# VHH binders against RNA ligase 1 (RLIG1), part 16

Target 1, 325 residues: RNA ligase 1 (RLIG1), of Homo sapiens (Human) (q8n999)
Amino acid sequence: MKRLGSVQRKMPCVFVTEVKEEPSSKREHQPFKVLATETVSHKALDADIYSAIPTEKVDGTCCYVTTYKDQPYLWARLDRKPNKQAEKRFKNFLHSKENPKEFFWNVEEDFKPAPECWIPAKETEQINGNPVPDENGHIPGWVPVEKNNKQYCWHSSVVNYEFEIALVLKHHPDDSGLLEISAVPLSDLLEQTLELIGTNINGNPYGLGSKKHPLHLLIPHGAFQIRNLPSLKHNDLVSWFEDCKEGKIEGIVWHCSDGCLIKVHRHHLGLCWPIPDTYMNSRPVIINMNLNKCDSAFDIKCLFNHFLKIDNQKFVRLKDIIFDV
Below, E stands for the ipSAE of ESMFold2; O stands for the ipSAE of OpenDDE; V2 stands for 0.75 times the mean of E and O plus 0.25 times the DockQ between their complexes.

## First folded at step 4 (VHH)

Design k36 (framework vhh_8cml_1)
Fold by ESMFold2-Fast, scan of step 4:
Structure k36 (fold): chain B 325 residues (1-325), chain A 121 residues (1-121)
Amino acid sequence: as target 1 above (325 residues)
Amino acid sequence: EVQLVESGGGLVQPGGSLRLSCAASGFTFDDYAMGWFRQAPGQEREFVALISWSGGSTDYSDSAKGRFTISRDNAKNTVYLQMNSLKPEDTGVYFCAAKLYSNWRTKYDYWGQGTQVTVSS
């Protein structure tokens, strides 16, 4: 049985976008800015955006929990991208005035070999058993987060496969103004997608931990619902992102009833990200590990062991969590 | 294996009361919001009531407000629906449902088989 999460395709912007020939404000600079117009996109209207549930777009890297080797397991998203030559060929095709009928990928020549145990995202088109790139030229997929793989050491720091648990940040169930960090059974996360955040992810936008004592956490996608979102109008969203405490976030992801995900990023609205005072750091956080001591001690360097030492403590903000080695 | 088992249904006269129970097993009950839904013959399944993981927050359909009370006992892995001032329109199969706590999740992960409630003279 292989079932892949819903956050595997590129999320369209809630507004019709336009490209301006000007350097972007993104961390990895681009020669063009993609900006939202005032017009709601047809994709958003088709997905019934006005009935959708708006959630905080968390700035991290995508993960998925599904079965691997007969146990619940964490998977990291890894989209295979074409090499530089193939990318130029694809861009030339997209900008061609000669109206070619179709573009053909040679996956063996155009892409690096798939990583060990990589699987394509569900609904990825296949020709003769080989995954085909999507409309953006990428092949979305997942790799299992194995304990011995140093490339995914930050991913592996937030799971323990012996006890089948993950380190999760969410709203406290009884208080939406309080955050909770807990150990959650991996079985309870099966078939869900999550965002990995922390010290070594995307330049640490939330200011978690330090280089000497790195801190990473998993956030289930959709865990932070936006309660006081204004009407879906360009100007109202700009004002909300700038003036409201709840708007001090990277963006919004709308969860539509048909399973579609629609987004807006601060950069689409001409606003900056990252920002110094995030909404994530405006709320207190309680540590509630709910773990029994099994006398098979976690490695003293293990992140779970550090959280057990501060179990039941409350911090004024997420960035105030400090570990002794 | 996940199971939700409803009980407490039956025949009652208009104005009467019933208390439904739903016993849960096979998942971490304390991490799930619990809901009650009902379905009358030839009708779509409709929402009745919802309770958060701890019992600190509840929500009700307009038809249930003031008459029905949802509660839970996490030590017993059980959710309840106390139904008062029952009307013939309340007749239907009542289903227990569970969804993992998540502010964005609108669909329920697990469903019981249902228990019949009949309000008739």
Scores: ipSAE 0.000, ipTM 0.107, lowest interface PAE 20.7, mean pLDDT 82

Design k37 (framework vhh_8cml_1)
Fold by ESMFold2-Fast, scan of step 4:
Structure k37 (fold): chain B 325 residues (1-325), chain A 122 residues (1-122)
Amino acid sequence: as target 1 above (325 residues)
Amino acid sequence: EVQLVESGGGLVQPGGSLRLSCAASGFTFDDYAMGWFRQAPGQEREFVALISWSGGSTDYSDSAKGRFTISRDNAKNTVYLQMNSLKPEDTGVYFCAAKLYSDWRTPKYDYWGQGTQVTVSS
């Protein structure tokens, strides 16, 4: 997927959005909704949206693979947010009708120090060596997924740094109707972004694993391209999300030729997510680890060892993969 | 119409060999894991061998390891069980079974054959 851009920053909506003060159906239970109008945004038009490659917006948490300590490494997304005082100042500024809209961040005072080894997302604007907050007041970036950091235990479950491999879900190269889970060299994922999904991510929208035997997987961004694109009209997209099996997804991410990424979420269209019958679970999945099977003491509790025991097996759907026995 | 038809059973002397065949029809054979089970007189049905949909992975009961070999021919929609060094304890009805879910630990199979008799004696 060298022709597709990586997901480094927040993606704008394909439509002009409006904010309505009514209870949100989002998991965070926000007091407002952001809804799409019927008007395609100027950002989308400027990015040549009609020539873009539409892909499934996978509901997970963003990851990045780049070099750390001279080896390919998994990084977890960590956006730096302002403290409560600075956030209130920013919201007051956005709501103000005073004459010139001029706002300045004091990054040293408005934000906590960056975590050790944190790096800013690519192309983040810098002033005097300090990254500048985006239009939402956040500074997007990445932290390395260290094995001893309990905050990223689910991230670390899908990588093995001794063998330099990651546990990846994608389309089978020879069968467009078949999904494949395999161990992929981290070197093959360098400079790519991926979505981490599974049992303990975002309320488990894909129904993977169980509390006793959690299952998590990495999906490269852009891996699931949409074959039957509806016209870019509000009503046509609503009908497609409701009626078509390919539309049983969280949303769409368009990969534009200039590297820009544009999105629409079911919530923008007044539709529900998560849903019980996802397109992800409508397809069979094959396990193809491409590894020599070994039962070492080092691997006895790792997720890779469980997948090696079911290597070459095919499942009717992703949620049928069980490690209870 | 799904069918699994076993053949190749019979009477053999201890130390002899038999090759069982199971011809499958009415489903996409290449998508299914195939297993062999047996039931001896007065005993419960027991697992013998399993082969994955591609033939890349096999599993055997402890009693079958080293003596029995499971294989499949996806072009012919057939699974085989080559049985060597047969013992009187191997006597029973041998059943072919198919499951789409190829986890051998899962005891639920989607389709079963009617069985073929194997007798190891005089």
Scores: ipSAE 0.000, ipTM 0.108, lowest interface PAE 21.1, mean pLDDT 82

Design k38 (framework vhh_8cml_1)
Fold by ESMFold2-Fast, scan of step 4:
Structure k38 (fold): chain B 325 residues (1-325), chain A 124 residues (1-124)
Amino acid sequence: as target 1 above (325 residues)
Amino acid sequence: EVQLVESGGGLVQPGGSLRLSCAASGFTFDDYAMGWFRQAPGQEREFVALISWSGGSTDYSDSAKGRFTISRDNAKNTVYLQMNSLKPEDTGVYFCAAKLYSDWRTPSAKYDYWGQGTQVTVSS
């Protein structure tokens, strides 16, 4: 049975978490750590975590493919945040241990205007058609990745709307130990969420490309299922992340039968991320662009042109893909 | 070709010690939990000891606790069973077995790979 959700939701931790007042190992440097206890969370138990499909948590930025202007289109995740005055009011309210759902938001005054063509995420609570901030005070949503928008230039580098294709990394269908980079019809990705990774995303944890020759790729969520996952015990997961080759990843996302997504991050377990030798870079990769099926009347430009020049080549690791010119 | 080859069995007197080894080949050893099982004449195969793929977790039958120690060397693709204070009731053929530790719902009886066994006899 299909158990993967179509929309990326806010993901609770699989374990009950606790806050410790000590410096975080996270990239953003925080004065506290959020650590997993040994107790499985009620949210995970309610979602039937024991029947869930575990997948690799890919360190990138979330994307979604859905119809826009009568064609398959890439959308980038963009969560609207309150201005500083509204955030201070919200934090003061939470300091009194009040329920965040009882806080009154004036969205027109408390938030910057929505970007053009922004749409709220499907799971966002709405009152009379208006999006309501979540328990963190944010309004999750999506923005279409338009070619002329420089803010999303790395997103737009991995799609071609004229040929309706996307640049995708996945397992080779005939060999689970081999990765494949291919041009995939955007229509094959409709209603799926994906992770954008690469040179200018989250500090380039996978070591792709360089500032002079940037490389970005899309990975469909759930594309990398975990086969060798231990029992859902805190110490077994710690050992797996440290000792197993498949465990050299950012974390785990469990896809539950009810559509719920549950996670654990290496940081929850007191482990470091990013790491030098990721599981992503432990596997060879083949380039199979499949662009012989595209209308040759139109030229493919940018990143797709670079991959066409190395079509049918096999590399020892993803990080070995270098564009010399 | 997947193979598990046990060695180190033999004849010992009660109170003696033996160290069993199991050499694995043909699969990614460090992704598999390894177990030791034994079978006495006319009896069904019974669980003795289990070690996780990393070596971080071990489990033992009640008869093995405090006397036997399971360990592994992932660099050598080998699992070991150190048996101390051996008793006549420990006599049997000892098998190593491998299973993917990917689903805690998978019963311990359903191992993916099995060795051919090594004979252990405890007699005076």
Scores: ipSAE 0.000, ipTM 0.133, lowest interface PAE 20.2, mean pLDDT 81

Design k39 (from c11 with L100F D103S W104G E109Q; framework vhh_8cml_1)
Fold by ESMFold2-Fast, scan of step 4:
Structure k39 (fold): chain B 325 residues (1-325), chain A 123 residues (1-123)
Amino acid sequence: as target 1 above (325 residues)
Amino acid sequence: EVQLVESGGGLVQPGGSLRLSCAASGFTFDDYAMGWFRQAPGQEREFVALISWSGGSTDYSDSAKGRFTISRDNAKNTVYLQMNSLKPEDTGVYFCAAKFYSSGRTPSQYDYWGQGTQVTVSS
């Protein structure tokens, strides 16, 4: 099978969307809902959606692995947003569509300077060497996850730069119904994007760990392919999300042959998320750390050391992994 | 244990009718699309008809379209094939098959299979 697409930029919805003036179930508590119509979007059709590979949309925070100071490194998503004055100007422009005016960003005045060591997402449009905001008015990018940065302490808990490894959740290679947690070389993840999930991410939708013993994991984007997706019709997808075990997920990301990524979220279909019985927790998980200890002092004092103590154990579900410290 | 048990086959004259039934057990029937396939001696299994897991959509081979009707009763875990205006070319073993959630026309896409029921159309 070929490699799946990297999540560098924001993904459009597979359906044409409409805005209804009703309270949103989104985290931001917006006074409106964005709902999918029954019409497949032109962007999806142009991307050859019917030949695309459907994958589980994992509810976490986006990460990227690329080189930093000549080493494989974990990067956290950090989108640059306009200041309040520029955002108001942009929103006023969107509301005045009746008399269309050209809108121009002055990136130097409208945005704070880029954070230290920040890099723009791949294929971000540039004018005179400066990244251009996308259709949402944001400039997507990445910042390196450094050991002493408290803002990224949960990100840093899933990597060890001395041994160049990351803590990864994926399907067992011999059994698609079995999950595997393993230490993966960071070099094997180069140029891939991943979702960080766990105790302190997005309200812990997968029920991992506890506040006293937090647990976080990286999932490569596209790692969980959907085997039995129904036809791309609004009502068929609603029924699948509601009634099928595989449909107990946040949404779907389609990986198109040209590298384009298209999504649908349960909220687009008027369905709830998070839910108590996720598909993620319907599968057993095996711990397979596969770490060599022969010739060097190897004492990982945090999360990796806890997993080494339960190496080769099988759990009925992901949420049953408990560390007693 | 998963089982699909076909019944209703038999010998009929050209222009006659038969109703095939397939009783399913051992899996969550409501989550599966159901298909009917047939096989003549020395031939590969060919698609006849399918019905989605919800019953909301059906599809037929060109030879079955207008003559055959597939239906299901989710309360009874049963799928049916009503065959009208039967022709000698319809002779074969008819198999019931189950596919998890999505529909398909190819035998290799199906997860579970019955043992088949013989249909013979001769004068």
Scores: ipSAE 0.000, ipTM 0.133, lowest interface PAE 19.0, mean pLDDT 83

Design k40 (from c11 with W104Y P107A E109K; framework vhh_8cml_1; at its last look DockQ between E and O 0.08; V2 from the best seeds 0.00; counts 0 for: pae E 19.8 > 2, placed apart)
Fold by ESMFold2-Fast, scan of step 4:
Structure k40 (fold): chain B 325 residues (1-325), chain A 123 residues (1-123)
Amino acid sequence: as target 1 above (325 residues)
Amino acid sequence: EVQLVESGGGLVQPGGSLRLSCAASGFTFDDYAMGWFRQAPGQEREFVALISWSGGSTDYSDSAKGRFTISRDNAKNTVYLQMNSLKPEDTGVYFCAAKLYSDYRTASKYDYWGQGTQVTVSS
């Protein structure tokens, strides 16, 4: 059985990329695009990309489960970014045709102080006790999702620390064509990264819930394996993303045998995202909470209580999940 | 019910030509890469030619390059193999095969198979 890697740092593209001085399709004000060439990158070849497990790249916000105050806990991704002046300096360096000597960060001046209880992503290089920015100019890390922090209210809606459970979307263990929503012990998710999706995340690309009844779910990274992926050729991937039902996804993350994670997303191939009809919405989903039916144990507004009321129901699509008023 | 039905096989003299056809039904043809494989008496099934699901790429065994051409007609749910300059070593049962999205040379990777059509090259 192959161990899937956690998403601790930014993933390199499967193809050699070029920076074009053209506006991004997602961010019209941005003066450049990062586009894939037809050449498979040396990083991908070194990681044995052809033996890797391809998985769906889910459009959400990254989360991590690790111990906090001696309990399994949900953490939200928080990458420290340079201030506007340092960002301009870095972008000018990246677009320089004269290949200047290596770029140097002054973390104390170029970045705001770390948030309270923030921890750096695993394998982050440190100099004199300070995390070093990655090749993208960011310092990746995590903050604990505490119940009283309103900034992470959507994150906190998918966990219950009293019962030590999380609300998870994955494939049904006995039917690969069926999705399952379950309450999963947080202890089963230790050291894994997940994607938080739903109503208030990234403009709701998966059409989950509504403003009146918001719905958010955690998806473990690597949970949705792609079994029928075309050969790793630029044009075949473009056609697969555009024309095939299974290709109606944000991108692909390859999980390599050495633990390396390599990606491609639609934007690298000059394609649009989000799209109106996603592959995730075409799959049936069953609710299987695996919890004792004790409604009094949960707040009536809690997502876990809402799912218990529809436990054992099957829906044709995720967007068809409706809660009582 | 999935069906792949080969036709166009027969007896031909060395240097002759044959066009094989494979009619597909029961699945979404446009989503499948299509391949031709052959099996000679007493030998394992070997790759001959493939055409990607998108129609954008084709590939051939070394023995088929320059002599055989694979093509597809998605409106008719049919894949073709045009075989020119046939040699006695081309003799075998020719099988049509379908694989969802991926173009592979390995027979075990294919999802659906036809029953085969006999090609004999002899004087």
Scores: ipSAE 0.000, ipTM 0.237, lowest interface PAE 14.4, mean pLDDT 83
Fold by OpenDDE, look of step 5:
Structure k40 (fold): chain B 325 residues (1-325), chain A 123 residues (1-123)
Amino acid sequence: as target 1 above (325 residues)
Amino acid sequence: EVQLVESGGGLVQPGGSLRLSCAASGFTFDDYAMGWFRQAPGQEREFVALISWSGGSTDYSDSAKGRFTISRDNAKNTVYLQMNSLKPEDTGVYFCAAKLYSDYRTASKYDYWGQGTQVTVSS
């Protein structure tokens, strides 16, 4: 399978978007909504969107696997944001209908210092070797996930640096209708971006685990290709999201031939998310840890150990996986 | 091979009832919305009823509303149309159709069609 593009920067919407001064259903207390028009964006057209590969947009937090301290490491997304004063300045500038490219950023004054070991996302614009903010005033980047980092405890739960493995959800290689949870070598994930999902991620839209027994998994971006997608029309997409079994997903990410990623979310089309019956939970899942000699080496309380106990078991739905601790 | 086979049609008196069935094979039935259409002699094929892949939503033509009920059993790969209070104007060939997504009221956009079953309402 052709390796699909990584998610390093924010993806634009496939349609031209408009801001409506209506309360957002996505975020509490957000006084505006971003809605798609019926017009395909020039970015999408330029990227040859009609030849692009559509995939499921997975609702989680973006992760990156790259080398750190001479070994494969999991990295968490951490964007630098302007301080309150700079943000206000930027907002005022945007309201003045001036070109945002003309806004002058003083990164040293407008942003907090970057955390230790922070790296900018790939393709981030730089001036004199320093990353500059994007059109939204953010500097996208990554931080390494250390084993005992409390801030990223859910990230840490899906990786084992001693054995250099990660817990991954993907399609079974021999059965496209079957999902597979497996321990994958981190080295196989190098330079890929993944989505972390689970109990404590974005309200757990997929119903994984419980508060008492949290369950998290990594999904490689592009892992779930859409088989049947309608034409790129607003009304057809709405109908697909509402009426098609495969449409029971958060959104679509198109992987374009030039490496660009384009997206559409349910919210862009005025549809609700999350939903009770996701497409992800409509397929059976098999556990395949494939850990030959490592069975006794995991902490009893870690996710790896829990999955080992149910190795080779098949479940009707992903949400049916419950750990008896 | 994809097949949709309608059954249950026949002759009935005005005010009577019929239950149509459509058995599907050769495709993933529970991925598709299912619809019923009808065609009277010399008339165009018209929409009658629709049911979503899960059975959670239904739609009816104005003529069918309140009299007809569409349902499905995904375990049996079958869609049904219960027709009550039948009228002479309901006479025609009834077709079962399958559609994956979008514009379920337009016959030309359905992916698969049955051969149809004759319904005749006459005194």
Scores: ipSAE 0.217, ipTM 0.663, lowest interface PAE 1.9, mean pLDDT 90
Fold by ESMFold2, look of step 5:
Structure k40 (fold): chain B 325 residues (1-325), chain A 123 residues (1-123)
Amino acid sequence: as target 1 above (325 residues)
Amino acid sequence: EVQLVESGGGLVQPGGSLRLSCAASGFTFDDYAMGWFRQAPGQEREFVALISWSGGSTDYSDSAKGRFTISRDNAKNTVYLQMNSLKPEDTGVYFCAAKLYSDYRTASKYDYWGQGTQVTVSS
């Protein structure tokens, strides 16, 4: 049973990174940014990066599907962060250039209690029954996306718990150049992580929907494997991102055989993101809701109803989808 | 020994059509992205169209978009360029090119090239 890795923890960069000032002709003070060096990181080498499966890094917000109240549920990423005093103590420690492993957390005093129904990310290390904060001082985890929760209204728009379905974007099974939007059983997504994208997510880098008619979709992590990646040399990756149609993406996530996930972002290579014509938003798409056996009594304004009205339609570009409203 | 052999060029009237073919041999065709480039005398080769190694994705230059269609037949190891609504500006030598897996717009990235076929569009 081979399955690409679940995104439970923050992903380290494939390259060793450093802080650099960016030259500018317009300002006295220039912003600092984190850039990748040409050196492959020890974490990437330990994970055998050269045998890993590269996938598109999708620019959205991370979600997870697991059980809640005895049925499959969508869960939103919610990382626990230290309180202000502990955050200041941690930042001061980092400026002293000490090894992060030498910093000592008191989780009960340094963090607020977990939100109700929060669960830690899978495979999190624990000390005395407490999750260990990561190298950034955060404790990754999840909260359930309950119906009508205002905080997660856009997450809620892509699931229907009565019919136990989610709106999913992936490759069409018979044509790898064609995208497919469908309603997928939540049970088929159990224990997988997905990326939520759309109108109200991260500044809408894919140009989906509009303020009047928002459009959101879930993409399973690893769904868009990169088939033609060049060598892991810095210059080869820069050329690929700039010149290759397949390279018009935010970044790459490598799925290593030990389950580790390793990334690179365009910004780490000094490249711009977002860009106007991404690989994903320029591809043709078909709507295959496959709900003929279900009662179609969805709320008139819900996203499932909008997609049902355009079922079996094909659009030249994903960004061109228009609802019949 | 890799070969790319273009055919189907010729003289046509403005508004006419031509279908170019490029027969490939000496490599695993299914693993290669294919592209068409063109060159007028004294000018650099310019991108016209490309198709991914799987055939699932295509791209076109602004001048070709809407008029030209690239396709491939992996059983025949052949890539095609259907050119409709031809204009005098389309005149040039058309080259077929191949690149392992990656589909670039930049001519210098391509591994293999054909010898070209002449297309002339005149009143």
Scores: ipSAE 0.000, ipTM 0.164, lowest interface PAE 19.8, mean pLDDT 83
ESMFold2 (binder alone), look of step 5: mean pLDDT 83; pTM 0.834

Design k41 (from c11 with D103T R105K T106L; framework vhh_8cml_1)
Fold by ESMFold2-Fast, scan of step 4:
Structure k41 (fold): chain B 325 residues (1-325), chain A 123 residues (1-123)
Amino acid sequence: as target 1 above (325 residues)
Amino acid sequence: EVQLVESGGGLVQPGGSLRLSCAASGFTFDDYAMGWFRQAPGQEREFVALISWSGGSTDYSDSAKGRFTISRDNAKNTVYLQMNSLKPEDTGVYFCAAKLYSTWKLPSEYDYWGQGTQVTVSS
């Protein structure tokens, strides 16, 4: 039996990577491309990658479920990043061959104060009560998703704290070919990480909903296991991503038996993402809300109320879910 | 109680064809990559062909490419090896093997093995 790991920190690539300089005209683009070579990384080999469980890498924003104010609660990922001056100092250190490879962060000067109620990611190293930045110079962590915070309005649309439920997309337990959308107790998700996807997340790569009727869903990390994966060879993975139906995904996350997580992204292989025809949005889906509460407890505009109106309906494709009111 | 039962072996003339079958039981077949290996007298087991747990990818030894085709039927928990243009060098005991999720070519990495079926290519 193997356990699926939670996404608390950055995942290394399954292949040894190389950096190619490529200028970008967009502010959000990096001046460099990170591409996979044909060589499997030592990190992947050490983690026993060949015995790992491959899962779909879902393109969304990371969430975590843990206790807040004595209740199960949804948390949104918030990585603290250094200011511009501290980032330059860190980059100069990484490229310097003349200095000992020892770098010290001054968290008070190099980072803005932690947001209210922010907590560091699990197993973050601490020195003198302050979390230590990771190998990328970031401090990964989480903030609670509160209804009064407009920054997290899409996150809050997929939870109901009165009934302690979340709106979740997963495999149907009795049919691995069928997806299920259901209301899941937040208590069932405790200590799990999830991906929030939908209309207003990352440009809507899965084509869900519309601006007039937005649709967002939570997917537990590791929920979509890949069963049709070829041998771990660069060219075989490229062909699989291009030619196989199950390969119409952002990437792969391998869940190793020791809890390590290893990834590959289509971009690492020189392939495009997002793509117009994803495996996810073409899958059949059944709505099974599994709620014993009166629908009058939900707002008319509440996403849970919309799904209650189509409860027990089966759609040929996930992308066919449309709300008309 | 895991079982892999091979069938379809026999004596065939050079240039002939055989279809091997391997019926699996006692494990979740759909989660396992399936391989065919062979062993000639006095030799170590060598890789012949493999297929991913879904049937979406296959791989072959250099000696098998263009002559052999591996396939599977997940509804029937069965894997097949269609062998065409058989040569005397193909003579050996053919083993069916199962490996969780990985398409490895090393015999030592496989989780389950059948008892083998004899293939003899001779006039």
Scores: ipSAE 0.000, ipTM 0.153, lowest interface PAE 16.8, mean pLDDT 83

